# Designs tried in a protein design chat: VH-VL binders against Nuclear transport factor 2 (nutf2). Part 24

Target 1, 127 residues: Nuclear transport factor 2 (nutf2), of Dictyostelium discoideum (Social amoeba) (q86hw7)
Amino acid sequence: MQSVDPQVVGVGKQFVEHYYGIFDSNRAGLTQIYQQQTTLTWEGKFLSGADAIVKHIVELPFQQTNRKINSIDCQQTYQPGIMITVTGTLIIDGEAKNQLKFVQVFNLASNNGSFLLINDFFRLVLD
Key: E = the ipSAE of ESMFold2; O = the ipSAE of OpenDDE; V2 = 0.75 times the mean of E and O plus 0.25 times the DockQ between their complexes.

## First folded at step 20 (VH-VL; framework fv_dalutrafusp)

Design p03 (from n05 with heavy chain E102Q; at its last look DockQ between E and O 0.05; V2 from the best seeds 0.00; counts 0 for: pae O 2.5 > 2, placed apart)
Fold by OpenDDE, look of step 20:
Structure p03 (fold): chain C 127 residues (1-127), chain A 120 residues (1-120), chain B 107 residues (1-107)
Amino acid sequence: as target 1 above (127 residues)
Amino acid sequence: EVQLVQSGAEVKKPGESLKISCKASGYRFTNYWINWVRQMPGKGLEWMGRIYPGDSDTNYAGKFKDQVTISADKSISTAYLQWSSLKASDTAMYYCARHYDQSWGYFDYWGQGTLVTVSS
Amino acid sequence: DIQMTQSPSSLSASVGDRVTITCRASQDIRNYLNWYQQKPGKAPKLLIYYASYLQTGVPSRFSGSGSGTDFTFTISSLQPEDIATYYCQQYKNLPYTFGQGTKVEIK
């Protein structure tokens, strides 16, 4: 059986950790990840550009978030890049009794030895 | 600071038209739904409908469908509730309130309310 | 439409008392339930969302619990400023619907 390049998986996981680390500590800090060419579909709403995306995320109607990651899958894209799928649970405003399931997808493009977030999808999984 | 500021109290007669407003500030107007809630004198809260200013998608509760019109002008971050012909039974306090989307359907900010009095 | 039934319709309790309000949904609404406080002459104020999440700035004496069809709102120690009517509200399905309200007074 073929397997994904461990280096690709490593880079993808590092990105996820970095992204959620910023999200859960300082949403405004996501300006260092989102680019002007980045697009985000958040709960079905399409957003384009770092400014609009970060503003939208900052204005979400909760104050604190904590994530429990359940899975991270990574693949190389046919263009130099990494596609990442993340599933997990989200705890908002410190209430651990109710965890919100979510799925998130990241598409990273390789750029001069680093990676840029190009596409982002976030959706809560409603029962 | 997020604020919803509604237009002032109205005193009208049956048959008259009316359009009241809810002006939003302190957040991206097009990212949140604006809801209208009726409260008749001494009664409970009734969800009337909502509008998503981003694309003007609108939903009504059955009893208010075709009885009122909900609209929005995103250029001035304002939502509206209007009647073409008021009835005495429309006498009530009307609130606007925002919520993010169907997954986050809690009304975290409310307008101060607009009292509408309809009498002969 | 989903009907929300609160109990009781009204109650009177002493300062410091534990107050409990129940809200029952006519069908399973998961945790898509909010609690609001409305003081006389004022707009409603969100206290609890997602059944049990405390809204920012709301005193910790307020809490919510439950899922599915049965929900409970609790004031652990009733204060004079808690005189108000409390409403539950479901947002599982459109149209959104409120309970009929529970009027809380101080003896």
Scores: ipSAE 0.038, ipTM 0.742, lowest interface PAE 2.5, mean pLDDT 93
Fold by ESMFold2, look of step 20:
Structure p03 (fold): chain C 127 residues (1-127), chain A 120 residues (1-120), chain B 107 residues (1-107)
Amino acid sequence: as target 1 above (127 residues)
Amino acid sequence: EVQLVQSGAEVKKPGESLKISCKASGYRFTNYWINWVRQMPGKGLEWMGRIYPGDSDTNYAGKFKDQVTISADKSISTAYLQWSSLKASDTAMYYCARHYDQSWGYFDYWGQGTLVTVSS
Amino acid sequence: DIQMTQSPSSLSASVGDRVTITCRASQDIRNYLNWYQQKPGKAPKLLIYYASYLQTGVPSRFSGSGSGTDFTFTISSLQPEDIATYYCQQYKNLPYTFGQGTKVEIK
């Protein structure tokens, strides 16, 4: 009750590093993360299934992106799994002046000793 | 495998310039902070500063500000620590280390160190 | 700058002994504290983060506790391979700062 299991933090942080490593290098590679059952809400737009989700992400009007991560919070979920909340800054085209604050939430479900991405929420944080 | 490989040992005279390097591999270089840490002979660790190669955002500890320059070349996944004029008191081991996020803030991978010796 | 003070500066213990090291911050750093191990001639290695979280692959004989200004690092049963200098490090504020180190030796 006084702290989160460090293994949950380790798994969640590893997932975040992996996800943004792919997103910011080659978005098409996100097909290895998104599943048939995954849903994404991207700035209010609801998308279901790996094909629709990856197509949307690949077609975003960003050329180069980087994630300057502020916080990563992880908790074990009831079902079981891991809920992850990420806050940070999206850096567009390598320019310091092209920075957008964001929040993203990932819900991972436990599956045969590994984790599958089930829910994903992405929002820009408006000033 | 994540690796940070630093340039080799340096023997220099006071007043000379020097640029040492930290080459990253096995991860997306531009998504992680690179920190520089000094260890003078027989002494503890001192954080010198850091850079986020994704946008070149840079922070320095006050005592090192204007004494060194931290930079990165993202095309070759390399961070640099540079002196325009070395002093004998710059004799130390210098490490690079990475961290991902501010909330957990730990340095999970370190370079092997670069020994810099400055003597007359 | 936040000053980090470790105690003791050095200690000697026998294999199997319980070893404790303390680290005091000059102001409240909540739980923003990490512990590193440095063996002679080697780079530091992360053992514990966020005061008490054991890094993946680190033996369970290592532990950390505390919050605010007072922190403790413990080796429950000292092994020969634990001979090293141990450093606490705060990351609540820039500049990041380390304690002066605690050298652990076998008697």
Scores: ipSAE 0.602, ipTM 0.886, lowest interface PAE 2.2, mean pLDDT 92
ESMFold2 (binder alone), look of step 20: mean pLDDT 94; pTM 0.955

Design p04 (from n05 with light chain Q55Y; at its last look DockQ between E and O 0.73; V2 from the best seeds 0.00; counts 0 for: pae O 8.7 > 2)
Fold by OpenDDE, look of step 20:
Structure p04 (fold): chain C 127 residues (1-127), chain A 120 residues (1-120), chain B 107 residues (1-107)
Amino acid sequence: as target 1 above (127 residues)
Amino acid sequence: EVQLVQSGAEVKKPGESLKISCKASGYRFTNYWINWVRQMPGKGLEWMGRIYPGDSDTNYAGKFKDQVTISADKSISTAYLQWSSLKASDTAMYYCARHYDESWGYFDYWGQGTLVTVSS
Amino acid sequence: DIQMTQSPSSLSASVGDRVTITCRASQDIRNYLNWYQQKPGKAPKLLIYYASYLYTGVPSRFSGSGSGTDFTFTISSLQPEDIATYYCQQYKNLPYTFGQGTKVEIK
């Protein structure tokens, strides 16, 4: 018996693709995803609210990012929503030889037929 | 709309080199693996290898390793499959297909196929 | 390499019939199995992924089940447009491997 609804997986996957698509093409565009109630822990730094979060991301000291996604896991949350875990590698400024492993966690809340990002965790995984 | 459009049919002779292409559109090219699948006439599907255009990471099936080269040009969202010296046995239909990540290794979009005919 | 063995290699059934195809993996692949449909002269199309998940837009008469080494693909009511060769494919380990295919025809 499947424990995860295929639709939940589909929505989660689409969100991840959409999120990283924006991140890697125009970080400022992440205002489309982050809400005022969204919180992000980025490399241990806690940020709250779309403005602070997007500002921090935009000010990160690199120009280009490319992600190689290794895994995406999705679960339906206790409240209507989706929890997503992502693992992969991050290439910064085209330096393919220096790939950074990362884990990212998203908590999406259901909202009138759509989903809103509520919690976000990003951490590089050091070897 | 996601599309994979492959280059046209090829008629070649043994010993000739060949490079066929798979141009992607409608999605972020660098975020999906591109796979190459061979189908010999009247036969089944054979996974040849894959490339991740984002970093050019490449994997081959054993029987195709060192027999072909898979590459990609992300500037034009195009993946390639090439032979340095074709053999008659390379006659087949070749498909490109994308998949997203290791967890979801399903090929949701395919190119239309490139027929390669190698004969003297 | 993981070998995928389909059964049968070919079958002929009537419109409306229930069609069942099996796929056996040489080792445990969990649920990392997909099913594809390939019509004559066309590229394969994804029908089922992760053993039992119906891909978007695929008719509900198609289904998949199984886990580990034994998997089943089912067409609950065969339609004329279902004439095709069907393939299973594992993505548990590299290299990815396909079953040899099952040719489905209509009587």
Scores: ipSAE 0.014, ipTM 0.656, lowest interface PAE 8.7, mean pLDDT 92
Fold by ESMFold2, look of step 20:
Structure p04 (fold): chain C 127 residues (1-127), chain A 120 residues (1-120), chain B 107 residues (1-107)
Amino acid sequence: as target 1 above (127 residues)
Amino acid sequence: EVQLVQSGAEVKKPGESLKISCKASGYRFTNYWINWVRQMPGKGLEWMGRIYPGDSDTNYAGKFKDQVTISADKSISTAYLQWSSLKASDTAMYYCARHYDESWGYFDYWGQGTLVTVSS
Amino acid sequence: DIQMTQSPSSLSASVGDRVTITCRASQDIRNYLNWYQQKPGKAPKLLIYYASYLYTGVPSRFSGSGSGTDFTFTISSLQPEDIATYYCQQYKNLPYTFGQGTKVEIK
């Protein structure tokens, strides 16, 4: 009977759907998610704070993205919060031939009945 | 509020064409797979195929390849199931349903169904 | 294709009874199995995912267990609103496939 609490899976999956919904439609809207306390490592580049993070993301050199999600793994943390690992395929500008495998990790901290994004890691998976 | 609203019931003759629709609202349409599921009268559920509207990636169950076409129009958040020439054996209820990821894989929202009747 | 076989095809039970439905896969599907409820005249509704995870808002009298090829779905105390047909569905491989369904009746 080894399992993750379904509530943790539900919250983590809902966050992922929300995050990518914003990212893939209007990246500037990620100001709703990134905080002054948040850090992002994007392909090895470290960024701290909402202003730097959102600026970096908005300035990325592509117009539309979508992603086919392969896996979403969630675990409760004892800070408390939720650690989320996502794998999938990033699709640039709606073209099936422009597929890049990726992994992303989110660390959410519980805060007064909601969750704050504290840590974020994004990596393309290159062979 | 996430909704999948399907087009109304159809009564057709063999040989006629038909395109039924599944209109999505309340979420980013291009980030989710849309599945089509057939249920023949008095029978169980059969997965027909799916489309990822973000890049039009499409998969069919073998028995439905060349029998139907699955498509999507991103501009109006609508998925379609289409026959070029209906048969009496196509009489069934047809559902659309969405899923997000492969690891949990569940269909969390379903359309209300479209009844298609094909008679001689 | 992975074939899913449910047992029984139908059953009749009294309110308050424990109901058990089994589902067997023709090959190993790990835990990649969902359970759906379909009430007469309605679209299917998700109850259990990943073999044993209760979907949000689903009453706790519903449960699932098993892995590999043999799976069990249980209603711990049958209620009148549970007249429905129940389907297992594997998502390990394309094409996705459903069991043939189990009709549950009262009395």
Scores: ipSAE 0.741, ipTM 0.915, lowest interface PAE 1.3, mean pLDDT 93
ESMFold2 (binder alone), look of step 20: mean pLDDT 94; pTM 0.959

Design p05 (from n05 with heavy chain G105A; at its last fold request DockQ between E and O 0.88; V2 from the best seeds 0.80)
Fold by ESMFold2, fold request of step 23:
Structure p05 (fold): chain C 127 residues (1-127), chain A 120 residues (1-120), chain B 107 residues (1-107)
Amino acid sequence: as target 1 above (127 residues)
Amino acid sequence: EVQLVQSGAEVKKPGESLKISCKASGYRFTNYWINWVRQMPGKGLEWMGRIYPGDSDTNYAGKFKDQVTISADKSISTAYLQWSSLKASDTAMYYCARHYDESWAYFDYWGQGTLVTVSS
Amino acid sequence: DIQMTQSPSSLSASVGDRVTITCRASQDIRNYLNWYQQKPGKAPKLLIYYASYLQTGVPSRFSGSGSGTDFTFTISSLQPEDIATYYCQQYKNLPYTFGQGTKVEIK
């Protein structure tokens, strides 16, 4: 393989747009995405299962967010599935001065014609 | 379904002001860049600039900086392109188009275009 | 600013012909290049992104190749509905810039 498969890129980008669309509009709606087998590490805190993950995200100390995305990289995995890395800026409560650089990694597993989120890593990037 | 619907054609005289619009639907407006692209009669496409409605961050191509203003009203999912004083050379078709991120910055949806005619 | 030069500026070809359009960037843009189709009186339509990735729903007769400064867009078998002007567009740096366009007509 000399380059990433376009269909992998297409699936990965669509997932990212969907994920942040929900996160930034109504975080409680992320129950549609997180599974019982999903794990999330959020700034070092390990969480397992959809209920714990969504509870953590809903309780984060900000009300409204926007995601200004810089990069999205996608690769197929041996599981099989798609590993996605995202860099960008989290804009808090509509204020340009309240913005945080971040990286997030999603691991999607192929499951009989669909993709399931199984791993999620979120980190703020400090200068 | 994702749509970008632009305001109707305009016929103006030099020196008049004008504000044209691009209304988005079917997606989260504040998470996508809106780009403005000019096409003068019989000519090619020219990128004018863009706005990220989430924080109003704007970028202009140098020839359009200070010639137009790009803005957005996120409460009605609408981006704007405006002139304080039109010139005859502003006669063109104007398109809006969206993109999501910097690494894959392709314009996947376009408005239908707004024809602006400026003549004495 | 990165200048994009397309060649030819126009061409006429028969249905079924292979059509090739080139696009050259004034500096290295890696693969940060898109191709658009614009039919008369219509908005542009994305065909290819990242130099060679076919957009969903675009017929397989369209393809793109190249990296760095030299890029090629190909229609393997020209169809009547492919009458349009084709544009390359770089996104490596702001401002985004388009090529001058290549008008494709049927003989």
Scores: ipSAE 0.672, ipTM 0.902, lowest interface PAE 1.5, mean pLDDT 93
Fold by OpenDDE, fold request of step 23:
Structure p05 (fold): chain C 127 residues (1-127), chain A 120 residues (1-120), chain B 107 residues (1-107)
Amino acid sequence: as target 1 above (127 residues)
Amino acid sequence: EVQLVQSGAEVKKPGESLKISCKASGYRFTNYWINWVRQMPGKGLEWMGRIYPGDSDTNYAGKFKDQVTISADKSISTAYLQWSSLKASDTAMYYCARHYDESWAYFDYWGQGTLVTVSS
Amino acid sequence: DIQMTQSPSSLSASVGDRVTITCRASQDIRNYLNWYQQKPGKAPKLLIYYASYLQTGVPSRFSGSGSGTDFTFTISSLQPEDIATYYCQQYKNLPYTFGQGTKVEIK
């Protein structure tokens, strides 16, 4: 069975951990990840640019969040980059009774030995 | 830098209670699982259980269920392993170790271990 | 529970030798297997994850292969600093379980 390049997986996983680390500690800090060219579809709402995206995330109607991640899948894109799919449970206010299942997709583009977030998709799983 | 620092060695008698700790730093404590692993003297590694500090979800291996309690205090990024009544057979090295998600449950960072000696 | 049968329990080899350790799972665990190195008096260290992925910073002489029930850990050229006990660990199902370990010594 073929496998994904461990480097791709490593970078992708590190990105996810870093992203949610910031999200769950300081949402305003996501300005270091979202670029002006980044686009985000959040629950069907299309957002473009770091300013609009971070503003939207900061204004989300919850305070404490943690992410219990179920899966992280990574693939190298045709263009130098990484596509990441994440499934997990959003824990709100640290309460087990207040949980939301979600899926998130990240598209990273290679840039001078680093990666830039280009596309982001977030959707709650209702089932 | 990610670190898991465990409490110091313990020398106890049978019947005594004990609570050892694993303090995490350098990462978002509530977003990772903490695992406890036992290693009896000269023996192999045994997974005891895990806790997700974000919601205190816990899982135990069958042989450790109701034998120990795993808990966490998010406010100080610390996980705990405790016994209500120690046995001589609990003599072992105990490690804490983190992992992130269910699909990649590798333990990438470990505590230095806590030696627990239980003898009359 | 999923039983991990590791072989051999111990081995002694010379510097530069190829060392092979195997783990067999009692049921299909896909690629959900990790390999750890534990040096005397130290905590285990992750070497290989997901059966074949080399952990960052780990020397390339370490490798893993296999899927399903049969897995292999290899040191292509044994070095003095590789004296340790090595463990496989499955995470397909709870509870997570380890192999019994393989003690590797230098002749």
Scores: ipSAE 0.881, ipTM 0.953, lowest interface PAE 0.6, mean pLDDT 96
ESMFold2, look of step 20: ipSAE 0.654; ipTM 0.897
ESMFold2 (binder alone), look of step 20: mean pLDDT 95; pTM 0.964
OpenDDE, look of step 20: ipSAE 0.731; ipTM 0.926
ESMFold2, look of step 21: ipSAE 0.643; ipTM 0.896
ESMFold2 (binder alone), look of step 21: mean pLDDT 95; pTM 0.963
OpenDDE, look of step 21: ipSAE 0.871; ipTM 0.951
ESMFold2, fold request of step 23: ipSAE 0.646, 0.658; ipTM 0.897, 0.898
ESMFold2 (binder alone), fold request of step 23: mean pLDDT 95, 95, 95; pTM 0.963, 0.964, 0.964
OpenDDE, fold request of step 23: ipSAE 0.867, 0.879; ipTM 0.950, 0.952

## First folded at step 21 (VH-VL; framework fv_dalutrafusp)

Design q01 (from p05 with light chain Q55E; at its last look DockQ between E and O 0.84; V2 from the best seeds 0.73)
Fold by OpenDDE, look of step 21:
Structure q01 (fold): chain C 127 residues (1-127), chain A 120 residues (1-120), chain B 107 residues (1-107)
Amino acid sequence: as target 1 above (127 residues)
Amino acid sequence: EVQLVQSGAEVKKPGESLKISCKASGYRFTNYWINWVRQMPGKGLEWMGRIYPGDSDTNYAGKFKDQVTISADKSISTAYLQWSSLKASDTAMYYCARHYDESWAYFDYWGQGTLVTVSS
Amino acid sequence: DIQMTQSPSSLSASVGDRVTITCRASQDIRNYLNWYQQKPGKAPKLLIYYASYLETGVPSRFSGSGSGTDFTFTISSLQPEDIATYYCQQYKNLPYTFGQGTKVEIK
């Protein structure tokens, strides 16, 4: 038997798919996910608040992106909430030569039957 | 709503070429793998291969390597399975199916299947 | 390639019965195993993923357990609508491979 609640895993998976779906199609749409209280560390740069975070992401120097996901792990937090770790490959411009490995961590807090993104970490993994 | 809609049934003769399709909708096509699964009449499921439309990365099962070609046109969210020269033994139902990531490579959505009949 | 062996190949049981299907992998596949249901003339349907997680919308009478090489799929109370062929599938390594299937019928 799995130690993690299947519902937790389900919610975590759906969040990841939803998040990257928006990221890869319309970065500006991430205002749906990032809140005023959300913090993001992107490649070591600390950002706070939806406006600052989305602005930074929108201004990233690449256009077309896709994600080939390697792993998604989820755990319940004490909040209650969900902690998610994601590993995968960022594909830029749909070309095999433009691929970057990455790790991303999400901390979701339960809120009135839904979940809010509280913490986000993104880091490229260099070969 | 996620959907995979496959092309219609095919009746072919040995030696003919064939290309069947799987059109996806309701999700970002380039972020998911598309798998092809064969089911010969009265038999079990056989994984043939997969493609990641985001970069056209493709993998084949050994027995299908060089026997078929898997491709995708991301501009129309469509994956393809093709033969250059059909054999009678290619008679089967062919399914396309989606999966998201490597650690959760479960096929959560399937096409309705394409029946391919090859006979002289 | 990783071989998946299901048992039994077929079974017949009564409505309300507990049904158990086993799947054995030729090598350790951790929990990278899924279970599918295929009804006659239909495409397969995902029931269980990662050995024991129930897919959304699937009745709770379906369950999965196991890890490593030995896995079990269970229907706690067989219903008439459960007539189908069930398949296990590993995704530890490429190529993905299926068990040969278990045909479940009602007496």
Scores: ipSAE 0.765, ipTM 0.931, lowest interface PAE 0.7, mean pLDDT 95
Fold by ESMFold2, look of step 21:
Parts: C-alpha cells; sequence; structure tokens
Structure q01 (fold): chain C 127 residues (1-127), chain A 120 residues (1-120), chain B 107 residues (1-107)
C-alpha cells in the first residue's frame, strides 16, 4: 500500500498545532521546543541553539501573529524521525492586508519514544 | 482539553432575530476554523459556512449566503450564528465544529448542538 | 457544488454482520473524504479521515477505502453500540458537503 503511516500524520499534525499555538500566543515559550542542537534558517539567516533562535523570534517586528494553515505533509525519515512541511498564511497584527504566504519545514528526530525538533526552515513565499 | 460549548435551546416566532453562540476552550481559538452545520428534524447534516477568527475570513454555502451571519469575538473565544429574521424553515439543530487546516479538514471536535424551534 | 450520494439510506443487520456503506461523489475528490458517526441525540463523531485513516481511539472494526468518486465504509463485525447514522463528507472544495446519511439498525 502506498500511503503514509497515519501515526506519522497524527504526530506531525499535533506538533504543528502545538508549535504555532505557542508561537502565536507567547513566542518566548518556544524555549520549550528549541534545543541546544536545533538549527533554524529564517529567511536565509542561519541560527543555532535555543537561545539564539528564541531571541530572533521574539525580536521579530510583529506584535501578534496567527496561522491560517493550508497544508501539512509528513513523512518518516531514515534518521529516524518525521519531516513536516507546512504551507499557509501568516497573519500579522490582525490585519487582513498584513497576510504573508509562508512555508516551514520541521525535522523531528526520534528520541526515547518522543520527538525532538532538530531542523527548522522558514520562508515567506511571494505571489 | 478541547471543548466547544453552545448556547441553550431557543423557541422563537417567525420574524424574530436570534444569535446563538459556540464558546471554545482548551486551544488557541484564533488558529482554527469554526464551522456551522445544520440538521433539520429527521434529516442529514448540511454545512452552512465557516469563520477563521484570526482574521474574520468567512465562507458560506450558497443556500445560506445572505440568510445567516457567521461572526466571532476573539476576546471571549466565541463564534456566533445569527438570523435577522427567522423563518419556520429555520427549525433545526445547529452544531459548531472546528478544523485546523485545509489538507486534513476534518471536524475533530463538535459542540453539543443548539436546538432552534421557530413556530407561529 | 460536489454532491455526495450514500447508499443505502438505511439498513438493518444482526450483531456480528459485516456492514458496507457506499458514498459516490459527483466529481473527483481524490482522497478528501471523511466519515462521521452520529448516535441519536448526539453530535457527530469523526471516525475516518482522508478516505481510509482511522481517527485515534476508533475501533479497528471500522474501515474506509476508495478514491476519486467511489468510496466504501465498512464495519467488519457490527456491535450493538454501532447503531447510528453514518455520513460521508468531502472537503476537496467549498462548500463542504455531506452525504444524506445511512441509518444502521440492529434486527
Amino acid sequence: as target 1 above (127 residues)
Amino acid sequence: EVQLVQSGAEVKKPGESLKISCKASGYRFTNYWINWVRQMPGKGLEWMGRIYPGDSDTNYAGKFKDQVTISADKSISTAYLQWSSLKASDTAMYYCARHYDESWAYFDYWGQGTLVTVSS
Amino acid sequence: DIQMTQSPSSLSASVGDRVTITCRASQDIRNYLNWYQQKPGKAPKLLIYYASYLETGVPSRFSGSGSGTDFTFTISSLQPEDIATYYCQQYKNLPYTFGQGTKVEIK
């Protein structure tokens, strides 16, 4: 059968809902997710480690954000872990005209029956 | 835990206005779509429309466009369905339900329903 | 609008029977189809999403298959607690649409 394991989809969706729940409510809370070993590329800027990553995100020129999610795709990786690709619209400061299309990729590594965020890529997508 | 709690049953006359509510808790309200689904007595489910509370983006099924208004108050995590002038044909059970994304748009949590009875 | 047609509209079966419900879409919806169970007096409950994926906590006797326009929902061994009305629902396009429902009873 050519299909993704439903458990992989379930874990990936739950992670995405959790991540954006924190990001869009209190970005400083992302210290719960980003690790010492995590790397983030944000619009081409490479950041390594939880402190640098969270500092960058907290200092973004947004007061509030929301995510209108279009797609979530998940696949198991050989590492092992789960690769997650997210597309959607980032809504800035509650204004309809401040909507930016984006793609974000999360690479989760399996660790003792749980998952850790290892790699994160964020890009705005121009029309 | 995720919960959608709807307002209580309503008994109304034709021509009256009505606004029923769906209060969300246990998740970030502004990141999820809220859908409204009608079920007429003894009939099946009908999708009426949805709202994304984060920006108030709304979509309506054609038969309900201009018949009802869907809105949300994000300060109290509440979505609304309202009529300016009820008809007897609006007698039905009304459910709210959430979904997160377009690629997996399933309604994982539902409110308990609000029975609206419209009679002369 | 995409019309969803369920068959049969109702059925009666014995405990332990295999129950099959079909759902046909008026146009190609790929795998963008969900199945819901609604017990009398209750809100609907998601059982299956993406045509064949079982929701967490749903018993394995429930299954779904199909793609495109023709979909099947199966209860491999009907239990007394499965008395309900079952609905398919497409989400390929707005407006989202449901089948008319299939009422399942025990005889």
Scores: ipSAE 0.620, ipTM 0.892, lowest interface PAE 2.0, mean pLDDT 93
ESMFold2 (binder alone), look of step 21: mean pLDDT 95; pTM 0.963

